# Designs tried in a protein design chat: VH-VL binders against q9c950r261to396. Part 35

Target 1, 136 residues: q9c950r261to396
Amino acid sequence: VPTFEDVKEVTIRRSKLAKWLMEPFFEELIVGCFVRVGIGRSKSGPIYRLCWVKNVDATDPDKTYKLENKTTHKYLNVVWGNETSAARWQMAMISDGHPLEEEYRQWIREVERTNGRMPTKQDISEKKEAIQRTNS
Short names: E, the ipSAE of ESMFold2; O, the ipSAE of OpenDDE; V2, 0.75 times the mean of E and O plus 0.25 times the DockQ between their complexes.

## First folded at step 19 (VH-VL; framework fv_ixekizumab)

Design cc4 (at its last look DockQ between E and O 0.87; V2 from the best seeds 0.83)
Fold by ESMFold2, look of step 19:
Structure cc4 (fold): chain C 136 residues (1-136), chain A 122 residues (1-122), chain B 112 residues (1-112)
Amino acid sequence: as target 1 above (136 residues)
Amino acid sequence: QVQLVQSGAEVKKPGSSVKVSCKASGGTFSNYAIHWVRQAPGQGLEWMGIIIPYFGTAYYNQRFKGRVTITADESTSTAYMELSSLRSEDTAVYYCARGGEWLDNYYYMDVWGQGTLVTVSS
Amino acid sequence: DIVMTQTPLSLSVTPGQPASISCRSSQSLLWEYGKTYLHWYLQKPGQSPQLLIYEVSNRFSGVPDRFSGSGSGTDFTLKISRVEAEDVGVYYCMQSIDYPYTFGQGTKLEIK
């Protein structure tokens, strides 16, 4: 069971997604990481859900959007709860902030409620290492 | 392709409740955000709230706080809006609408139901 | 709540002539990077609303190219380059940057 710190270390912000977007290793790097998807804004501020990245979807080249200063048709398929049910998300709707512990707890509860799959600590260690190599 | 079919017109007395249904077909219901919008006779559009079944959450226009409940039943691909303590001012056509084709476009409405007239009269 | 103000509230147009509808928001609809949450809908007589333009300038599938949207920040415009009889109805702008979502008052388009 990964801890909040484990998940935080492999949560990818929008600016990093934009930085790596065109790299040939993009999908391999991002799959298995976490992102914070935006689901609205209230008077108290933006509302996010912490989700696990299942894969990258680039199958519709006509569905373009702007991400930072780039244009792309790549989307993230993300998981909230059960891995068999994924949602496609444009990266422009990903937070550039760090995850909150409350968001992590919400993710844990939903995975448990749906009998979903979690990354192992080894999975996370491998992602952390891959991210570090890419940043060096 | 995707279609939203709403329950039929209703006539209600003040102080009662109404529950309007919105059945989705032609897609995966859990991938939809469902909005509710009403329109009083001769008036403009008023957003009432949204439900995002994938994330199990709903957000309401606070003007209706305490009177509006929006729910979803994924097994029947049906969303519901219940408005309680009805007043004559609640006479309106009530629409359900899907967000974009994909959930990340939840924030605009691309498929609309046919509307449900609710008349509140004494 | 964000107030959306449309002008004009009604207009009467000779077929084949252009039309322009303005929408102003009480605060910016630009979110951080790259998205502006302003959309346009048309409600034809006796029908449900239909999406015309999303995110300022993107025509929804099946919308004729005589419809175009523009603007930024708090000021937005819907243009119809040559009005046809099927374009009659009420046009609404909507913001979706903040809950609750809000519509403009509507602009009724009629043919002369």
Scores: ipSAE 0.734, ipTM 0.905, lowest interface PAE 1.3, mean pLDDT 91
Fold by OpenDDE, look of step 19:
Structure cc4 (fold): chain C 136 residues (1-136), chain A 122 residues (1-122), chain B 112 residues (1-112)
Amino acid sequence: as target 1 above (136 residues)
Amino acid sequence: QVQLVQSGAEVKKPGSSVKVSCKASGGTFSNYAIHWVRQAPGQGLEWMGIIIPYFGTAYYNQRFKGRVTITADESTSTAYMELSSLRSEDTAVYYCARGGEWLDNYYYMDVWGQGTLVTVSS
Amino acid sequence: DIVMTQTPLSLSVTPGQPASISCRSSQSLLWEYGKTYLHWYLQKPGQSPQLLIYEVSNRFSGVPDRFSGSGSGTDFTLKISRVEAEDVGVYYCMQSIDYPYTFGQGTKLEIK
């Protein structure tokens, strides 16, 4: 099981997504990363779910939205528990903050509950290296 | 294309509970949220809560003081709203509504059920 | 809770004339990533509510272009350029930036 620290290092915040959005390496690099998807706000503040990125979905060019100062039709297909069920998300709704340990614990529990795929230490290491190679 | 069909009208006594169902068809249940909204006779709309089946979580209007329970059965594409400790003022039409075509549009209601009248009287 | 205030609460309009409904929120409906969580619904007599406008100014599918939404922050407006008989009903604004979602009181539109 990847550690919280490991997951933090491969969690991509919104501003980074916006920065990489049009880069040729983006769609490949983002796979296997984590993102915090916003699912509302309560009295306690914003509510996020930490999710694993399955792939970029750019199959609907007519469905555009704004990501910071950029217009895009690229969405993320993310996985909370089992990758057999992915959810589509606008990158604009991704947190620009760091993941919380409780969010990490929730994700772990859900992956286990649904018998989902748990990234290996090797997976995480490779992703870290790939991110570092981007050097941005 | 997505349709929401709710269960039939209910007549309940004060203090009892009612459970209204909302069956979705024509789409992928896990791709959207389900909202519950009620409307007392001659009154406006009141948001009761939301369930996001994909994340298995629900959020409630605290004005109901824990009397509302929203659940979802993905195998049947059905959402449920249970209201306990019914009072006469709970008499209303209860609506379920879909939160967006995609889950990232959970925050507005683009498809509505036909409504379920719940009458609470002695 | 965020309070939504609509004005007017009722209006009677001659067919072909314009109509305007105001909606004010007790706090900003703008989220940090740029979305404004203000939406408009219409409930025609004897029917379920239906979505008209989402995110301030986006017409929902099938909504005629005579409907338009505008505004920012805490002040929003729904406009109907030429009211038709089929536009009769109660209009609601709704915020969805915070749980619980809250609606305005509703604005009843009638035809003269």
Scores: ipSAE 0.887, ipTM 0.952, lowest interface PAE 0.6, mean pLDDT 96
ESMFold2 (binder alone), look of step 19: mean pLDDT 91; pTM 0.943

Design cc5 (at its last look DockQ between E and O 0.89; V2 from the best seeds 0.74)
Fold by OpenDDE, look of step 19:
Structure cc5 (fold): chain C 136 residues (1-136), chain A 122 residues (1-122), chain B 112 residues (1-112)
Amino acid sequence: as target 1 above (136 residues)
Amino acid sequence: QVQLVQSGAEVKKPGSSVKVSCKASGGTFSNYAIHWVRQAPGQGLEWMGIIIPYFGTAYYNQRFKGRVTITADESTSTAYMELSSLRSEDTAVYYCARGGEWLDDYYYMDVWGQGTLVTVSS
Amino acid sequence: DIVMTQTPLSLSVTPGQPASISCRSSQSLLWEYGKTYLHWYLQKPGQSPQLLIYEVSNRASGVPDRFSGSGSGTDFTLKISRVEAEDVGVYYCMQSIDYPYTFGQGTKLEIK
């Protein structure tokens, strides 16, 4: 099971998504990363779910939205629990903050409950390295 | 296109509970959220809560003080709203509504059920 | 809870004339991510509510272009350029930036 710190390091915030959006490496790099999906707000504050990114969905060029100062038709297919079911999300609804440990625990619990795919240490390591190469 | 079909009218005694169903057809149930909204006779709309089946979570209007329970059965594409400790003021038409075509559109209601009248009377 | 205030609560309009409904929120409906969570619904007599406008100015599918939405922050407006008989009903604004979602009181539109 990947540690919270490991997941945190491969969690991509909204501003980074906007930055990478049009890069040729984006669609490949984002796979296997994590994002915090906003699913509402309550009196206690914003509500997020930490999700695993399955792929970029750009199959509908007519459905555009704004991400920061950019217009895009790219969405993220993210996984909560089991990858047999993925959900489509606008990147504009992704948090620009760091994941919380409780969100990590919720994700772990859901993956286990649904017998989902748990990223291996190797998967995380490779993703971290890929991200680092992009930053250089 | 998605359609929402709700269960039939209910007549209940004060203190009892009612459970209204909302069956979705014509789409993928896990791709959207389900809202519940009620409307007392001659009154406006009141949001009761939301369930996001994909995330297995529901959020409620605290005005109901824990009397509302929203559940979903993905195998039957059916959402449920149970209201307990019924009072006369709970007499209303109860609506389920889909939260967007996609899950990321959960925050507005683009498809509505036909409504279920619940009458609470002694 | 966010309070939504509509004005007027009722209006009678001659067919072909324009109509305007105001909706004010007790706090900004602008999300930090750039979306404004203000929507409009119409409930025709004896029917379920139906979505008219989402996110301030986007017409829902099948909604005629005589309907338009505008505004920002806490002040929003729904306009009907030429009212038709089929536009009769109660209009509601709704915020969805915070739980619980809240509706305006509703504006009843009638034909003169």
Scores: ipSAE 0.681, ipTM 0.909, lowest interface PAE 0.9, mean pLDDT 94
Fold by ESMFold2, look of step 19:
Structure cc5 (fold): chain C 136 residues (1-136), chain A 122 residues (1-122), chain B 112 residues (1-112)
Amino acid sequence: as target 1 above (136 residues)
Amino acid sequence: QVQLVQSGAEVKKPGSSVKVSCKASGGTFSNYAIHWVRQAPGQGLEWMGIIIPYFGTAYYNQRFKGRVTITADESTSTAYMELSSLRSEDTAVYYCARGGEWLDDYYYMDVWGQGTLVTVSS
Amino acid sequence: DIVMTQTPLSLSVTPGQPASISCRSSQSLLWEYGKTYLHWYLQKPGQSPQLLIYEVSNRASGVPDRFSGSGSGTDFTLKISRVEAEDVGVYYCMQSIDYPYTFGQGTKLEIK
């Protein structure tokens, strides 16, 4: 079971998604990482859920949106709980901040509730190394 | 294409509860956020809350806290809104509405149900 | 809660003439990557509300190009370039930047 620190190190921020958007390695890199999807805003601030990236969806080139200073039709299919149920998400609705421990615990709880699949510590380690190489 | 069909009109006594259903058809229910909005006679629109079934979470207008419960049943593609401790001022048409076609557009109301009149009288 | 204020609250228009409805929010509706969480709905007599405009200026599917939205920050406008008989009803602006979502009071549009 990956720890909060493990997951935090492979959680990708919106600014990085925008930076890597057009790189040929984008989908290969981002699949298997985590993102924080925004599901609303309360008086205490934005509300996020920590989700695992299953794949990139670019199948409708006419469904465009603005992501920072760019226009794109790429979406993330993300998983909350069981991998058989994914949601499509525009990257503009991804947090540019770091995950909270409560968000991680919510993710763990939902994966357990739905008998979902978790990445292994080795999966996380490989992602961390890939991210580090790309950031250099 | 996508349709939201609500349960029929109800007449209720003060102090009781009402549960309005909202059945979705013509799409994939897990991709939806469902809002509830009410409209008292001759009045404007009042947002009551949202459920996001994919995340198993609901958020409520605090004006109703303790009285409103919004739920969803994925297997029947149906959302529910229950309002308890009914008062005469709760007489209104209650609407359900779906967010955008995909869940990341949860924050506006694209498709609306036909509305359910709830009348609270003694 | 964010207060949404519409002006005018009632509007009588000669067919073929333009109409304009203002909506002001008590706080900025601009957030996250330049998104602005302001939407417009029309409720025709005896009908459910319907989406007209989302995110300030995007027309919903099937909405004629006579309808346009503009504005930023706290000040927004819905315009109808040439009012037709089927445009009668009550127009509402709504913010969705913060829970709870809130509507303006509504603007009733009538044909003279």
Scores: ipSAE 0.706, ipTM 0.907, lowest interface PAE 1.6, mean pLDDT 91
ESMFold2 (binder alone), look of step 19: mean pLDDT 91; pTM 0.945

Design cc6 (at its last look DockQ between E and O 0.70; V2 from the best seeds 0.00; counts 0 for: pae E 2.8 > 2)
Fold by OpenDDE, look of step 19:
Structure cc6 (fold): chain C 136 residues (1-136), chain A 122 residues (1-122), chain B 112 residues (1-112)
Amino acid sequence: as target 1 above (136 residues)
Amino acid sequence: QVQLVQSGAEVKKPGSSVKVSCKASGGTFSNYAIHWVRQAPGQGLEWMGIIIPYFGTAYYNQRFKGRVTITADESTSTAYMELSSLRSEDTAVYYCARGGEWLDNYWYMDVWGQGTLVTVSS
Amino acid sequence: DIVMTQTPLSLSVTPGQPASISCRSSQSLLWEYGKTYLHWYLQKPGQSPQLLIYEVSNRASGVPDRFSGSGSGTDFTLKISRVEAEDVGVYYCMQSIDYPYTFGQGTKLEIK
């Protein structure tokens, strides 16, 4: 099981997504990363779910939205529990903050509950290296 | 296009519970949220809660003080709203509504059920 | 909870004339992501509510262009350029930036 620190290092915040959005390496690099998906706000503040990025979905060019100062039709297919069920999210709804340990625990619990794929330490290491190679 | 079909009218005694169903068709159930909104006779709209089936999580209007339970069955594409400890003031038409889909904004209701009248009387 | 206040609560309009409904929120409806979560619904007599405008100014599918929404922050307006008989009903604004979602009191539109 990847540690919280490991997951934190491969969690991509919104501003970084916006920065990488049009880079040729983006769609490949973002796979296997984590993102904090905003699912609302309550009295306690913003509510996020930590999710694993399965792939970029750009199959609907007519469905555009604003991400920071950029217009895009790229969405993220993310996984909370099991890869057999992925959800598509606007990157604009991704947090620009760091993940919380509680969110990490929730994700771990859900992956285990649904017999989902748990990234290996090797997976995380490779992703870290890939991110570092971008130097961006 | 998504359609929401709700269960039929209910007549309940005070103190009892009612469970209204909302079956979705024409879309991917796990790709959107379901809201519950009620409307007392001659009154406005009141948001009761939301469920996001993909995450299996629900959020409630605390004004109901824990009397509301919203659930979802992905296998049948059906959402449920249970209201307990019914009171006469709970008499209303209860609506389920879709909160968009994953490609859209999830936080507005673009498809509504036909409504379910729940009458609470002694 | 965010309080939504509509003005007026009722209006009677001659067909072909314009109508305007105001909606004010007790706090800003601007999300950190740049979206403003103010929406308008119409409930025609004997029917379920239907989405009219989402995110301040976007018309829902099938909504005529005589409907328009505007505003920012805490002040919003729904306008009907030329009211028709089919526009009769109760209009609601709603915020969805915070749970619980809250609606305005509703504005009943009637034809003179």
Scores: ipSAE 0.657, ipTM 0.895, lowest interface PAE 1.0, mean pLDDT 94
Fold by ESMFold2, look of step 19:
Structure cc6 (fold): chain C 136 residues (1-136), chain A 122 residues (1-122), chain B 112 residues (1-112)
Amino acid sequence: as target 1 above (136 residues)
Amino acid sequence: QVQLVQSGAEVKKPGSSVKVSCKASGGTFSNYAIHWVRQAPGQGLEWMGIIIPYFGTAYYNQRFKGRVTITADESTSTAYMELSSLRSEDTAVYYCARGGEWLDNYWYMDVWGQGTLVTVSS
Amino acid sequence: DIVMTQTPLSLSVTPGQPASISCRSSQSLLWEYGKTYLHWYLQKPGQSPQLLIYEVSNRASGVPDRFSGSGSGTDFTLKISRVEAEDVGVYYCMQSIDYPYTFGQGTKLEIK
C-alpha cells in the first residue's frame, strides 16, 4: 500500500501539467500519477480531492479551455475509488499545491470502499523516477 | 435531450419535513453536479446547495442552518433534497438543476427541473 | 456571502430597442487563471429559469446572438441588442466562485 509520501511524490501540479502539455511524452508520463481535483470553493479556500490519473481525453478538439497561458482540448480522466468509474476534468481545475494527508486518507478509504485497485510501491517508484528525469 | 423530472407538489405542516426527488434522464448521471434552488412566492432565486454524485460530496447554503440534506442515488439517476423543521417561510417552488455538460462544468446550471411547489400551512 | 446587485430592478422597453442590465458583485468573480464565474438566467412568466450566458460572455445553446454579456472583476452587463416579445421575464445574474452561490435580485423586463 503506498504511503502518503509515496503518493505525494507522484502528485502532479497544474503548473507541471501546463509545462508538459505539448510534449510527446505527456500522456505516458502523467497516466498513473495523482492530481488534486477542485470540487468547489468555500470562504476558507478551494476544496480538493486526490485522484489517480487513468488517461488523457483529447477526443473533442472543439472543447477548448485555457490552462495557464495556453489553450488546450486535453482533459484528464481521473479515478476516485474504483477505476471503472472515471470522471473527466479540465486541467485548469487541478491544484498547484501539495496534497494534504487528509486528502490521501480520503482516497484510501474510497478505494477500499469500492474494492478499487491501488498502485504498488514499485509503480510509484517508477513514476517518481520518470518525473525526476523529465525535470532535468 | 436531457430532462430533470421532479416529484409532485406537497402540502406540509409546520415542523415536518419534505423530501423532493429529481430524476435525470438523457445522460450519465455521475457526470453531472445537481443543484437545488428555491423561489418563494413573488421572490427571487435562492441557492440551497449542490451535490457532486461522483464524489458523494454535498455543500449547503449555511443560511439553512443544517436543515437541508442533499443526496443522490446513481443507480436510479435520482437526486433528493430534504428540508426539515419546516416553517411557513419555506413555502416555495423548489427546483433541481443540472450543472453544465460533464463534471468539469459543475459551477453553472444549464438544465432545470419543472419545480416542486411545497406549501407549509397549518 | 457574496452579494449580487442588479440595476435596474425593472425595465420597460419598446420592441426592437436595446436593453442593458447591470450586475455588480461584492467581491471579484475571477478565479485563478482567467475564469470568471458570472452567469445570467432568464425566467419567463410561469416557467423554470433557463441559462442564457455562462462565464460572462458565452451564450448557452439555442440563445440568440442578440444576447451578449460582458464585464470583468465585479462589474458585468447583459445586453439585448433588439428586444423581442419572447424576451419578457425576470433576468438574474449569479456568481459561482464561492459557496454559497448567490443570485442578484432580478430585473423584470417588460414590453411597452
Scores: ipSAE 0.466, ipTM 0.846, lowest interface PAE 2.8, mean pLDDT 89
ESMFold2 (binder alone), look of step 19: mean pLDDT 91; pTM 0.943

## First folded at step 20 (VH-VL; framework fv_ixekizumab)

Design dd1 (at its last look DockQ between E and O 0.71; V2 from the best seeds 0.00; counts 0 for: pae E 6.8 > 2)
Fold by OpenDDE, look of step 20:
Structure dd1 (fold): chain C 136 residues (1-136), chain A 122 residues (1-122), chain B 112 residues (1-112)
Amino acid sequence: as target 1 above (136 residues)
Amino acid sequence: QVQLVQSGAEVKKPGSSVKVSCKASGGTFSNYAIHWVRQAPGQGLEWMGIIIPYFGTAYYNQRFKGRVTITADESTSTAYMELSSLRSEDTAVYYCARGGEWLDNYYYMDVWGQGTLVTVSS
Amino acid sequence: DIVMTQTPLSLSVTPGQPASISCRSSQSLLYDWGKTYLHWYLQKPGQSPQLLIYEVSNRASGVPDRFSGSGSGTDFTLKISRVEAEDVGVYYCMQSIDYPYTFGQGTKLEIK
């Protein structure tokens, strides 16, 4: 099971998504990363779910939205528990903050409950390295 | 096209509970949220709560002080709204509504059920 | 809770003439990521509400282009360029930036 620290390091914020959006490496790099998807706001603040990114969905060029100052038709297919059930999500609704430990715990419980895929230590390491190379 | 079909009218006594169902057809149930909204006779719309089955979570209007329970059965594509400790003021038409075409559009209601009249009287 | 205030609460319009409804929120409906969570619904007599406009200015599927939405922050407007008989009903604005979602009081549109 990846640690909270592991997940934090491969969680991609909205601003980074916007930055990488048009890069040729984006669709490959984002797979296996995590994102915080917004699902509302209450009196206590914004509500997010930490999700695993399955792939980029760009199959509908007519469905565009604004991500920061850019227009895109790229969506993320994200996974809450089991990858057999992925959700389409606008990158604009991804948090620009870091994940919370409670969100990590929720994700772990859901993956276990649904017998979902848990990233390996090697998966995380490779993703970290790939991200670092991109930032260099 | 997605359709929402609600259960039939109910007549209840004060203090009892009512459970209204909302069956979705024509789409993937886990790809959207379900809202519940009620309307008292001659009054406006009041949001009661939302359920997002994909994330297994529901949020409620706290003005109901915990009397509302929203659930979903993905196997039957049916959402439920239970209102307990009924009062005469709860007499209203209750609507379920889909939150957007996609799950990330959960925040507006683009498909509505036909409504369910719940009458609370002694 | 966010308070939504509509004006007017009722209006009578001659067919072919324009109509305008205002909606004001007690706080900004602009989210951090740039979306404004203000929507418009129409409830025709004896029917369920139906979505007209989402996110301030986007017409829902099947909604005629004579309907338009505008505004920002806390002030929003729904306009009907040429009112038709089928436009009769009660119009509601709604915010969805915060739970609980809240509606305006509704604006009843009638034909003269």
Scores: ipSAE 0.903, ipTM 0.957, lowest interface PAE 0.6, mean pLDDT 96
Fold by ESMFold2, look of step 20:
Structure dd1 (fold): chain C 136 residues (1-136), chain A 122 residues (1-122), chain B 112 residues (1-112)
Amino acid sequence: as target 1 above (136 residues)
Amino acid sequence: QVQLVQSGAEVKKPGSSVKVSCKASGGTFSNYAIHWVRQAPGQGLEWMGIIIPYFGTAYYNQRFKGRVTITADESTSTAYMELSSLRSEDTAVYYCARGGEWLDNYYYMDVWGQGTLVTVSS
Amino acid sequence: DIVMTQTPLSLSVTPGQPASISCRSSQSLLYDWGKTYLHWYLQKPGQSPQLLIYEVSNRASGVPDRFSGSGSGTDFTLKISRVEAEDVGVYYCMQSIDYPYTFGQGTKLEIK
């Protein structure tokens, strides 16, 4: 079971998504990582869920939006528990902050509740290395 | 085009409860947030709460102090609003409305139901 | 709660003339990544509300060009460049930056 620190290290912030958006390695790198998806608002601000990225959807070139200083039609398909939770999101709705431990605990609970899948320690290790190489 | 069809008008006595349904058609129910808004006779609009069926996230206007419950059934593409301990001040038209085209546009109301009149009187 | 104040609460306009409705919020509606969470709705007589403008200035599908929105921070304006008979109804601004979402009191537009 990956720890909070394991997941935190492979959680990609909005600024990194925007930085890598046009790189040929973008989809390969981002699939299998985590993102904090804004799903609603509370009295104290946006509510985020820690979601696992399953693929990048660019099938509708007319559905464009602004991501920081760029325009794109790429969307992230993510899951929170199992595949029945799959949803498509604009990357503009991804947080530029780090995940909270409570968000990780909620993710673990939802995976358990739905008998979902999670990345292995090896999967995360490979993503950590890939992220490190792209930052160097 | 997506459409929201609400249950019919109801007449209720004080102290009872009402459950209004909102059935979505012509779209993917799980991709939208559903809001509930009410309008007392001759008055403005009052937001009651929101549910995002995909994530099961619901939030309520605290003005109703726990009297409102919003639920959704994805298998029937139907959202529900239940208001309990009814008072004469709850006489209003109750609307459901969906958020924008994608889940990332949950925060405004794109398509509205026809409204359900709930009358609370002795 | 964020208070939304509309001005005027009622107006009567000669057909073909412009109209302007002001909406002011008790705090800024500008949030992360540059979005401003201010929207406009029209409720025609006997009908459900309908979305006119989202995020300050984006016209909803099917809304005529004569409707435009502008503003920033706490002060917003809905303009109708040439009022037509079908524009009669009550106009509401709404904020969605924080729960509970709140509407202005409404501005009733009539043809004189």
Scores: ipSAE 0.014, ipTM 0.633, lowest interface PAE 6.8, mean pLDDT 87
ESMFold2 (binder alone), look of step 20: mean pLDDT 91; pTM 0.944

